# VH-VL binders against q9c0h5r722to879, part 3

Target 1, 158 residues: q9c0h5r722to879
Amino acid sequence: WSSESIKKPMIVTSDRHVKKEACELFKLIQMYMGDRRAKADPLHVALEVATKGWSVQGLRDELYIQLCRQTTENFRLESLARGWELMAICLAFFPPTPKFHSYLEGYIYRHMDPVNDTKGVAISTYAKYCYHKLQKAALTGAKKGLKKPNVEEIRHAK

## First folded at step 16 (VH-VL)

Design b2
Fold by ESMFold2, look of step 16:
Structure b2 (fold): chain C 158 residues (1-158), chain A 121 residues (1-121), chain B 111 residues (1-111)
Amino acid sequence: as target 1 above (158 residues)
Amino acid sequence: QVELVQSGAEVKKPGESLKISCKGSGYSFTYYWIAWVRQAPGKGLEWMGIIWPSDSYTRYSPSFQGQVTISADKSISTAYLQWSSLKASDTAMYYCARISLYRTYGAFDIWGQGTLVTVSS
Amino acid sequence: DIALTQPASVSGSPGQSITISCTGTSSDVGSYNYVHWYQQHPGKAPKLMIYDVSNRPSGVSNRFSGSKSGNTASLTISGLQAEDEADYYCSSYTSSDTLFVFGGGTKLTVL
């Protein structure tokens, strides 16, 4: 977990567009989780995150790594819950790449054990939900890849 | 014990309809894709399509799109393969298989025993 | 249209080691480690023997091993036994619309 901005992506890339978008993406993730001030409501922040991952395919693995980072050693319980929630929302719209699948699957699977639960936040329940979404998304592909995410789809994914 | 149990062999005439079944037990049925795989007599394996039993979302292999219907009833942990009008060329062994995405990608880790479908006039 | 090429047949004597090849392209075998191997005895369902190139499921003998070099995956059976006589299929994830592909199969004969 970090409360600070990032200056470069978690995944090494030479694509300048991807580098810039990764830094903006991290800010949006922080805003959704309540770790960065936002004027827009959470639903619209989630829409922006999902839209960036949907539209910029080179960001998808980066998006999921950033979510893993922000849900690891995160002692802010509301933030932690919202991080897992955002992961579930994004998995409704696009999977990670096949090469990254095993990493994300392993991360989610490790959190399905109830020993990871904290007071007021059932992390294992969120992780189980994310696991189910990931497994479907992996072979569905970008189900919404032909159409841009919208607010109703985000609301439904929550 | 994790298993997939298929319905019994079928002998049919061209033009008849058919629906065969694949029942899963011993695992969380809605957490895995189910595939249908055809094997014509003396031939190799061909995947036909996959279904996500939780919501019945399907994807078909391009070769089988429009040729069969794959469905599921998650309340009884069962997937189905059906034809509206059988042809003699549909004579084959049909398997269902579970697809694993646990620390792997696309391994068909559990297979049903197969359903032999014979279509002859 | 991705095809996995296997030899039609291979043979060996009891106690020997044999290798079955599975050759694809850079878009399947070359790009991913999602190559799997299945054994099928006559009249029986296929059985997963190796997944992700080299991993054995529980209950599969350590006489079965797998490897990959470039666009070719290999299944090796050491200490060949009569019960190993069967058809063997490889499969792979593909990045194309076909999602999965099976090889044509290899008949292993134990002499």
Scores: ipSAE 0.637, ipTM 0.846, lowest interface PAE 1.1, mean pLDDT 87
Fold by ESMFold2, fold request of step 17:
Structure b2 (fold): chain C 158 residues (1-158), chain A 121 residues (1-121), chain B 111 residues (1-111)
Amino acid sequence: as target 1 above (158 residues)
Amino acid sequence: QVELVQSGAEVKKPGESLKISCKGSGYSFTYYWIAWVRQAPGKGLEWMGIIWPSDSYTRYSPSFQGQVTISADKSISTAYLQWSSLKASDTAMYYCARISLYRTYGAFDIWGQGTLVTVSS
Amino acid sequence: DIALTQPASVSGSPGQSITISCTGTSSDVGSYNYVHWYQQHPGKAPKLMIYDVSNRPSGVSNRFSGSKSGNTASLTISGLQAEDEADYYCSSYTSSDTLFVFGGGTKLTVL
């Protein structure tokens, strides 16, 4: 977990656009989790996060790594719960790449044990939900068609 | 313990409909994709389509799109493969298989025993 | 556009080692470790023998091993036994909308 900005993506890339978007993505994740001040309401922050991962394929693994980072050793309980919630929202729209699948699957799987639950936050419940979403997303792929994620789809995914 | 049990062999005439079943037991049925795989007599394996039993979302192989219907009833842990009008060329062995995404990507780790479908006049 | 090419047949004597190859027409085999091997005896369902190139499921003999080099995966059976006589199929994940592809199969004859 960090309350500070990042200067570089978690995944090495030579793509300048992806580097810039990774830093902005981290700020949006912090905003949704309540760790950074936001002017927009949480629903629209989640929409922006999901839209970036949906539209910029090179950001999907970075997005999930950032969520793993922000849910690891996070002692702000509301922030922790919102981080897992955001992971579940994104998994409704796109999977990680097949190369990253095993890492994310393993991360989620080891949080499914109730021993990881913190008083007031049932991490294992979130993790089980994310695991189920990941398994479906892996062979569904990103939602196809001409439409990007919209507000109603984000509301449904929560 | 973990198994997929398919319905029995079928002998049909061209033009008839058919629905065969695949029942899973010993595992969390809604946590795994189920595939249907065709094997014509003396030929290799070809996947036909997959279903996510939790919400019945399906994907079909391009070769089988529009030719069969895959469905599931999660309340009885059962997947189905269905033809509206059989052809003689549908004569084959049909398998269901579970797809694992646990520490792997796309391993068909559990197979049903197969259902032989024979279509002849 | 991906296809998996296997030899049509392979033979060996009891106690020998044999290798079955599986070569892809695209970089998917070389880029991912999601190549799997299945054994099928006549009239029986396929059985998963090797997953992710080289991993054995519980209950599969250590006589079965797998490897990959470039776009070619290999299944090796050491100490051939009569019951190893079967058809062997490889499969691979594809990055296309096809998702998966099976090789054409290899008939193993134990002499």
Scores: ipSAE 0.625, ipTM 0.845, lowest interface PAE 1.3, mean pLDDT 87
Fold by ESMFold2, fold request of step 17:
Structure b2 (fold): chain C 158 residues (1-158), chain A 121 residues (1-121), chain B 111 residues (1-111)
Amino acid sequence: as target 1 above (158 residues)
Amino acid sequence: QVELVQSGAEVKKPGESLKISCKGSGYSFTYYWIAWVRQAPGKGLEWMGIIWPSDSYTRYSPSFQGQVTISADKSISTAYLQWSSLKASDTAMYYCARISLYRTYGAFDIWGQGTLVTVSS
Amino acid sequence: DIALTQPASVSGSPGQSITISCTGTSSDVGSYNYVHWYQQHPGKAPKLMIYDVSNRPSGVSNRFSGSKSGNTASLTISGLQAEDEADYYCSSYTSSDTLFVFGGGTKLTVL
């Protein structure tokens, strides 16, 4: 977990668009989790996160790594819960790449044991939802079309 | 015990409809994709399509798109393969299989025993 | 669908080691380690023997091993036994619209 901004993506990339978007994405994740001041309501912040991951395929693995980072050793209980919630929302719209699948699957799987639950945050419940969404997303693919995710789709993903 | 149990062998005539079943037990049925796989007599394996039983989302192999219907009833942990009008060329063994994405990607880890479908006039 | 290329047959004597090849492309075997092997005895359903190139499921003999180089995966059976006589299929995840592809199968005969 970090309260600070990042200067570069967590995945090494030569794509300038991905580099810029990764730093902005981290800010949005922090905003949704309540670790960074946000003027927009959480639903619209989630929409922007999901839209970036949906539209920029090279950003998807980075997005999930950032979520893993922000849910690891995170002692801010509301932030922790919001991080897992955001992971579930994103998995409704796009999977990680096949090469990254096992990493994310393993991360989610090891949090599914209730022994890891913190008082006030049922991590295992969130992890089970994320696991189910990941399994479907892997062979469904990202939602297609010219339109970005909309508010109603984000509401249903929660 | 994790298993997939299929309905029994079928002998049909061209033009008849048919629906065969695949019942899962011993695992969380809605957490795994189910595939249907065709094996014509003396031939290899061809996957036909997959279904996510939780919401019945289906995806077909291009070779089988529009040729069959795959469905599921999650309340009884059962997937189905259906033809509206059988052809002699549909004579084959049909397997259902579970697809694993747990520490792997696309392994068909549990197979039903198969349903032999014979279509002849 | 593009099939993975396997030899139609292979044979060996009891106690020998044999290798079955599975050749694909850069969009499947060449790009992913999601290559799997299945054994099918006559009249029986396929059984998963190797997943992800080289991993053995629980209950599969250590006589079965797998490897991959470039676009070709290989299944090796050491200490060949009569019960190994069967058809063997490889499969792979693909990045194409077809998701999965199977090889044409290899009939293993134990002489």
Scores: ipSAE 0.702, ipTM 0.870, lowest interface PAE 1.0, mean pLDDT 88
Fold by OpenDDE, fold request of step 17:
Structure b2 (fold): chain C 158 residues (1-158), chain A 121 residues (1-121), chain B 111 residues (1-111)
Amino acid sequence: as target 1 above (158 residues)
Amino acid sequence: QVELVQSGAEVKKPGESLKISCKGSGYSFTYYWIAWVRQAPGKGLEWMGIIWPSDSYTRYSPSFQGQVTISADKSISTAYLQWSSLKASDTAMYYCARISLYRTYGAFDIWGQGTLVTVSS
Amino acid sequence: DIALTQPASVSGSPGQSITISCTGTSSDVGSYNYVHWYQQHPGKAPKLMIYDVSNRPSGVSNRFSGSKSGNTASLTISGLQAEDEADYYCSSYTSSDTLFVFGGGTKLTVL
C-alpha cells in the first residue's frame, strides 16, 4: 500500500498509452479506496476505473497489480475493503490476461484464509468473492460489445 | 473423490428431443466451468460449449451455437446438454468435463464417462 | 480458422520413446502456452496427461512429458509400454470465440 502516487506503471510495458494511463488509474484507485480526495462519488470513480480497464486491454494487468499493491499491507480497514470491492467490480467486466491469471489467483487465494481478517473487516470474504469472480471472468472474457460499462452494472458487480 | 457422472446411453429418432445430464460430486460445483465435448464415431474430440453453473452463463462454440442448449441446476450439481430436434449427424459420444483454472488455464481435468447418443431412423 | 494439427498415427516398440506433435495453425494458438494433452483408450473417456505444455498432473506417469517450440507442442512418451496404446489429443485454450480447440488426435500403436 502506498499513499503516494506512482510515477510509472508497475508492469513492464512499452505501450505509451498504458504508461500514460497507469498513473491516472492509480489515482482513481486511491480515490475509490478513500486514500485520495475524490473528484466524484465512489460509484462514478469505480465506473471510470472499470471503463479504463475495459477499454484498454493493456491496462488490465496493470490495474490488477495496482489493486494488489493497494490491498497489501494496508492498515486502513475501510480503504482495504474498498480495494477488494473494486477488484470484484473490475472482474465483472474483464479478466486479467491469461499470463497474469495465476498471479492474481494466487494472490486472492492467499487472502481467502481467515487469518487475514482484521478487526471489523472480513478480508477472507472479499477474497472468496473475488476468487469466484475471477474464475468466472477467465472464460467469460471481457464485456463484449461497444457499450461501455454503466453505473447499474457497477452496482451489480459489488 | 471428484467425479462427473453422466446419464445413460440414448437411442433416438431424427426429430426427437433429448436432454442428457452430467452430475458433479466431490467438489464445489459452482466454482468450476463445465464443458461439453462431442466425439462422433471414429472421430476426434470437439468442444461444444461451457457453462458457469453458479448463474448458468454459457458460451458456445460457433459450430454448435444454436444447435444445442447447455444448462445447469446448481442445486443438484448437474449440467445438461439438450437438443430440440435430433439429427442423424448428432450420433456421437458426448462428454462433460470440468475445466480447471487453478494452477492451469483451461485444462479439462475431470471427465464424465460419456453418454452415447444414437440417432437413427 | 483455429486448428491444431497432429499426425494421424505414430508407433513404437516397447521401451522406446515416441513424440507426438501438435502444431497450431493460428496465431492465437501459438501465442499461449496453454496446450494440454489427453489420453483416450478405446471406449473410455479422455484423461488429462499434460497441462500447460509441460506440467504433469498427479498420478500421471513421469514417462509422459511435454514441450513446446514455436507453434508446435510435443508430447513425449518414454519407455513405451503396451498400456500406452491409445489415442492422444492435444488441446489449447484460445482467446477467440472458439475458446477451446482439439487436435485431430493421434493413434499410438505399441508394436
Scores: ipSAE 0.929, ipTM 0.957, lowest interface PAE 0.5, mean pLDDT 95

Design b2
Fold by OpenDDE, fold request of step 17:
Structure b2 (fold): chain C 158 residues (1-158), chain A 121 residues (1-121), chain B 111 residues (1-111)
Amino acid sequence: as target 1 above (158 residues)
Amino acid sequence: QVELVQSGAEVKKPGESLKISCKGSGYSFTYYWIAWVRQAPGKGLEWMGIIWPSDSYTRYSPSFQGQVTISADKSISTAYLQWSSLKASDTAMYYCARISLYRTYGAFDIWGQGTLVTVSS
Amino acid sequence: DIALTQPASVSGSPGQSITISCTGTSSDVGSYNYVHWYQQHPGKAPKLMIYDVSNRPSGVSNRFSGSKSGNTASLTISGLQAEDEADYYCSSYTSSDTLFVFGGGTKLTVL
């Protein structure tokens, strides 16, 4: 977990667009998690995050690794919970790449152990939920069609 | 023990409807995709479609889209494959299989014993 | 169209090593390491023998191994035994609407 912004993508990429968007994406994640001041309501922030991951395939793995970062050694319980929530939301719209699937799966799986639970947040419950969504998303694929994610879909994914 | 058990052999006539079943046991049924695979007599394996039992989300092979319906009842850990109107060409062995996405991507790690469907006039 | 091509048949004597090839026609198939191998005895359901090119499930003999070079995956069976006589199918996950594709199968005869 970091309170600071990232200056470069966490995943190595040569794509300038992905590089630029990755930093913005991280800020949005921080906004949703409550670690950064947000100008929009949480649902709209989540929508923006989901839309970026949905529309830019190269950002998907970056998005998930950023979420992994922000949910690792995060002692802000509300922030932590929201991070897992955001992961679940994103999984409703797109999976990671098959290459990144094992990593994300492993990360989630490790957090399914109740030993990871804190007094304020049942991390294992969130992880189990994300695990289930990941398995589904893997073969569902990204949301199909030309219609972008919407707020209603975000609400249902939460 | 993890297993998939399919319903028994079927003998039908063209035009008849049919629904065969695949019951999972020994694992969390709602955490794995179920696939249906067709094998015509003396032929190879053909992927038909998949279902996510938790909410019955389905994907079909283009070749089987609209030809069959895949469904599931998670309350009894059962997946189904059904035809509204059978054809002679539907004569085949039908397998259900569990798809593993744990430490692998898309391996069919558990198979049912198969259901033989014979359609003849 | 994504297709996997296998030889129709292969044969070997007991104790020999044989290899079955599986060649993808699409670059997409070659880009993924998600090729799996199944063994099917007559009148029986297929059995997973190799997953993700080279991994063996628990309980599968170490005589079975898998590899990949370019767009061709290979199943090798060493120390061939009579019980190995079966049909073998390769399969692959694809990123297309056809999520899964099977090869045409290879009949292995043990002489």
Scores: ipSAE 0.929, ipTM 0.957, lowest interface PAE 0.5, mean pLDDT 95
Fold by OpenDDE, look of step 16:
Structure b2 (fold): chain C 158 residues (1-158), chain A 121 residues (1-121), chain B 111 residues (1-111)
Amino acid sequence: as target 1 above (158 residues)
Amino acid sequence: QVELVQSGAEVKKPGESLKISCKGSGYSFTYYWIAWVRQAPGKGLEWMGIIWPSDSYTRYSPSFQGQVTISADKSISTAYLQWSSLKASDTAMYYCARISLYRTYGAFDIWGQGTLVTVSS
Amino acid sequence: DIALTQPASVSGSPGQSITISCTGTSSDVGSYNYVHWYQQHPGKAPKLMIYDVSNRPSGVSNRFSGSKSGNTASLTISGLQAEDEADYYCSSYTSSDTLFVFGGGTKLTVL
């Protein structure tokens, strides 16, 4: 977990667009988690995050690794819960790449043990939910069609 | 033990409907994709489609789209494959299989014993 | 068309090593490390022998190994035994509408 912004993408990429968007994406993640002042309500912030990951394939793995970062050693319980919630939301719209699947799967799996639960936050419950979403998303693929994610879909994905 | 058990052999006539089943046990049925695979007599394996039992989301091979219907009843850990109108060319062995996405990507790690479907006039 | 090509048949004597090839005919097939191998004895369901090119599931003999070079995956069976006589199929995950594709199968005869 970090309170500061990132200056470069966490994943190695040669795509300049992904490099640029990665920093903005991290800020949005922080906004949703409550670690940064948000300019919009949480649902709209989540929509923006989901839309970026949906529309830019190269940003998806970056998105998920950023969420892993923000849910690791995060002692802010509300922030932590919202991070996992955002992960679940994103998984409703797109999976990570097959190459990154094992990493994300392992990360989620490790958090499914109730031993990881903290006072007031059942991390294991969030992780189990995300695990289920990940397994489904892997073969479902990204949301199909030209219509962008909408607020209603975000609400339903929570 | 993790296993998939399929319904018994079927003998049908062209034009008849049919629904065969695949029941899972020994694992959380709702956490794994189920695939159906066809094998015509003396021929190879053909992927037909998959289903997510939790919400019955399905994907079909283009070759089987509209030809069959895959469904599931998660309450009894059972997946189904059905035809509205059978053809002689549907004669084959049909397998259900669990797809593993844990430390593997897309391997069919558990198979049913198969259901033989014979369609003849 | 998305396809995996296997030899129709291979044969070997007990104790020998044989290799079965699986070649992707499309850029979408064989380019990834999502190739799996299945063994099928007559009248039996297929059994997973190798997943993701070179990994063995628990309980599978170490005589079975997998590799990949370019668009061709290979299954190698060392120390061939009579019980190895079966049909072998390669398969691959694809990112296309055809999520999974199987090879045509290879009949292995132990002489």
Scores: ipSAE 0.885, ipTM 0.939, lowest interface PAE 0.6, mean pLDDT 94

## First folded at step 19 (VH-VL)

Design e6
Fold by OpenDDE, look of step 20:
Structure e6 (fold): chain C 158 residues (1-158), chain A 121 residues (1-121), chain B 111 residues (1-111)
Amino acid sequence: as target 1 above (158 residues)
Amino acid sequence: QVELVQSGAEVKKPGESLKISCKGSGYDFTYYWIAWVRQAPGKGLEWMGIIWPSDSYTRYSPSFQGQVTISADKSISTAYLQWSSLKASDTAMYYCARISLYRTYGAFDIWGQGTLVTVSS
Amino acid sequence: DIALTQPASVSGSPGQSITISCTGTSSDVGSYNYVHWYQQHPGKAPKLMIYDVSKRPSGVSNRFSGSKSGNTASLTISGLQAEDEADYYCSSYTSSDTLFVFGGGTKLTVL
């Protein structure tokens, strides 16, 4: 977890667009998690995050690794919960690449142990939910069609 | 023990409907995709489709789209493959298989024993 | 159309090593790091032997190995035994509408 912004993508990429968007994406993630002042309500922030990941394939793995970062050693319980929530939301719209699947899967799986639960946040429940969504999303693929994610879909993805 | 058990052999006539089953045990049925695979006599394996038992989301091979229906009942850990109207060309062995995405990506790690479907006049 | 091509048949003597190739015809399949191999004995269901090109499931003999070069995946069986006589199928996950494809299968005969 970091309170600071990232200056470069967490994944290795040569895509300039991904490089540019990665930092903005991280800010949005921080906004949704409550670690940064938000410009919009949480649902709209989540929508923006989901839309970026949905529309730009190269950002998907970056998005998920950023979420992994922000949910690792995060002692802000509300922030932590929201991070996992955002992960679940994103998984409703797109999976990581097959190459990144194993990493994300492993990460989620490790957090499914109730030993990680705190009095305030049942991380294991979030993780199990994400695990299930990941497994489905892997073969469902990204949301199909030309219609972008919408707020209603975000609500249902929680 | 993780296993898939399929229903018994079927002998049908053209035009008849049929529904065969695949029951999972030994694992959480709702956390794994189930695939159906056809194998005509003396021929190779053909992927037909998949189903996510948790919500019955399905995807079909283009070759089998509209030809069969895949369904599931998660309450009894069972997946189904059905025909509304059988053809002689549907004669084949049909396998269900669990798709593993954990530490694998897309491997069919558990197979049913197969259901032989014979369609003849 | 995405297709995997295998030789129709291969043969070897006990103790020998044989290799079965699986070649993707599509560039999309060429990048497939998700090739799996199945063994099928007559009248039996297929069995997963190799997954993800080179990984071996628990309980599978170390005589079975997998590799990939370019758009061709290979299954190698060393120390060939009579029990290895079977049909072998490669398969691959694809990101296309055809999520999974199988090769045509290879009949392995142990002489």
Scores: ipSAE 0.876, ipTM 0.936, lowest interface PAE 0.5, mean pLDDT 94
Fold by ESMFold2, look of step 20:
Formats: C-alpha cells, structure tokens, sequence
Structure e6 (fold): chain C 158 residues (1-158), chain A 121 residues (1-121), chain B 111 residues (1-111)
C-alpha cells in the first residue's frame, strides 16, 4: 500500500501512452479508495478507471497490479474494502492479459483463505467474488464493441 | 471424484432435432467453463464453443456459430449441445470438457466419455 | 481450421524415446506458454498429459515431458511402452477470435 504518487508504471511496457497514463491511473485508484481527495463521487471515479482499462488494452495489467499493490498491507479498512470492490468492478469489463493471468489469479487465490480476514473486512469473501469474475472474464474478454462502460453498468457490477 | 458424464449414443435421421447432455460432479460446476469438442470419424479434435454455466454466457468457434446451440442448467450441473435439424455430416463423436484457468490457461483438464451421434437415412 | 502442424505419424520400439512436434506461429506457440498435450486411445476420450508446455498433471508418468523452442512445442515419451500407442494432440491458446486451436494429431505406433 502507498499514499504517495508514482512516477513510473509498475510494469515495464513498450507503449509510451501506457507509461504516461499509469501515473494518472494510480491517482484515480487512490481517489476511489478514499486515499486521495476526489471531487467526483465514487461511481464516477470507478467509471473513469473502468473506462481507461477497457479502452487502453496496454493498461490492463498495470491497473490490476496497482490494485494488488493498494490492497497489500493496507491497514485502512475502508480503503482496503474499496480496493477489492474496484477490482471486482474492473473484472466485469476486462480481464488481465493471458500473460498476466497467473499473477492475478494467484494473488486473488491466496486471499481466499479466511486467515486473511481482518476485523470488519471479510477479504476472503471479496477474493472469492473476484476469483469467479476473473475466471469468467479470462475467456469472455473485454466487453465487445466500441461502447464505453456507463454508470448503469458500474452500478450493476457492484 | 471430479467427472463429466455425457448422455448415451444417438442414432437419428436427417432433419430431426437432438439435445445431448454433459453432467458435472465432484466440483463447483459454476467455477469452470465447459467446452464442446467435435471429432468426426477418423478425424481430429475441433472445439465448437464454450459456456460459463453460472450465467449461461456462450462463445462459439467461428466455424460453428449458428450451427448448434450450447446451453446449461446450473441447478443440475448440466451443459447441453443442441441441433434443430441434423444433417448426415453431423455424424461424429461429441465430447464435453472442463477448461482449467487455475495456474494455467485453457487446459482441457477433464473430459466426458463422449456421445456418438450417428445421422443416417 | 488446423493451425498447429503435427506429423501424421511416428513410431518407435519399446524402451526407446520418441518426440512429437507441434509447430504454430508466434501468436500462439511462440509468444505464449499455454501449449497443452492430450493422449487419446482408440474409442476413448482425450486425456491431458502435459500443460503449459512442460508441466505434468498429477498421475501422469514422468516418462512424458514437454518443451518448446521458438514456434515449435515438443512432446517426448521416454521408455516407450505398448500402452503409449495412441493419438496425440497439441493445443494452444490463441489471441484471435478462435480462442483455441488443436493440432491435427499424431498417431504413435509402438513397434
């Protein structure tokens, strides 16, 4: 977990657009989780995160590793719950790439053990839900067409 | 024991409909994709389509889109492959298989015993 | 359509080793390690023997091994036994709309 901004993506990529967008994405994730001041409501922030991952294919793995970072050793319970929630929302719209599937699958799987539950936050329940969504998304792929995610789809994904 | 059990062999005439089944047991049926795979006599394996049993979302191989219908009933852990009007060329062995995404990607790790469909006049 | 090329047949004598090749493209075999191998005895369903190029499911003999070089994956069976006589198929994930592809199959004859 970090409260600070990042200056470079966590995953090496050849796409310069992805490199530039990774830092902005991290700020949006922090805003959704309540770790960074946001003027927009949470649903609107989640929409922007989901739209970036949906529209910029090279950003998807970076998005998921940033979520993994922000849910690891995060002792702010409300932030932690929000991080897992955002992961579930994004998995409704797009999977990680096949090359990174095992990383995210393993991360989520390790959190399905109830030993990870903290007072007031049932991490294993969130992880089981994310695992089911990941397994479907892996072979569904990103939502088809050129249509952006919208508010109703975000509400339904929650 | 984890297994997929398919319905028995079928002998049909051209133009008849048919629905064959694949029942899973020993695992949570809703956590795995089920594939249908065709094997014409003396030929190789061809995947036909996949279904996510939890909500019945389907994807078809381009070669089979519009040719068959794949469905599932998660309450009885069963997937189906269905033809509205059989042709002689549909004569083949049909397998269902479970697709694993656990520490792998797209391995067909459990197979049903197969359903032989024979379509002749 | 068949996108992975396998030899139609191979043969070997008991106790020997044989190798079955599976050649594809960089978008399936070359770029991904999601190449899998299946054994199919006559009249029976296929059985997963190797996944992710070289990994062995529980219960599969260590006489079966897999490897990859460039766009070609290989299944090697050492110490051939009569019961190894079967058809062998490779498969791969592909990033195209087809999702999966199987090789045409290789008939292994134990002489």
Amino acid sequence: as target 1 above (158 residues)
Amino acid sequence: QVELVQSGAEVKKPGESLKISCKGSGYDFTYYWIAWVRQAPGKGLEWMGIIWPSDSYTRYSPSFQGQVTISADKSISTAYLQWSSLKASDTAMYYCARISLYRTYGAFDIWGQGTLVTVSS
Amino acid sequence: DIALTQPASVSGSPGQSITISCTGTSSDVGSYNYVHWYQQHPGKAPKLMIYDVSKRPSGVSNRFSGSKSGNTASLTISGLQAEDEADYYCSSYTSSDTLFVFGGGTKLTVL
Scores: ipSAE 0.732, ipTM 0.882, lowest interface PAE 0.8, mean pLDDT 87

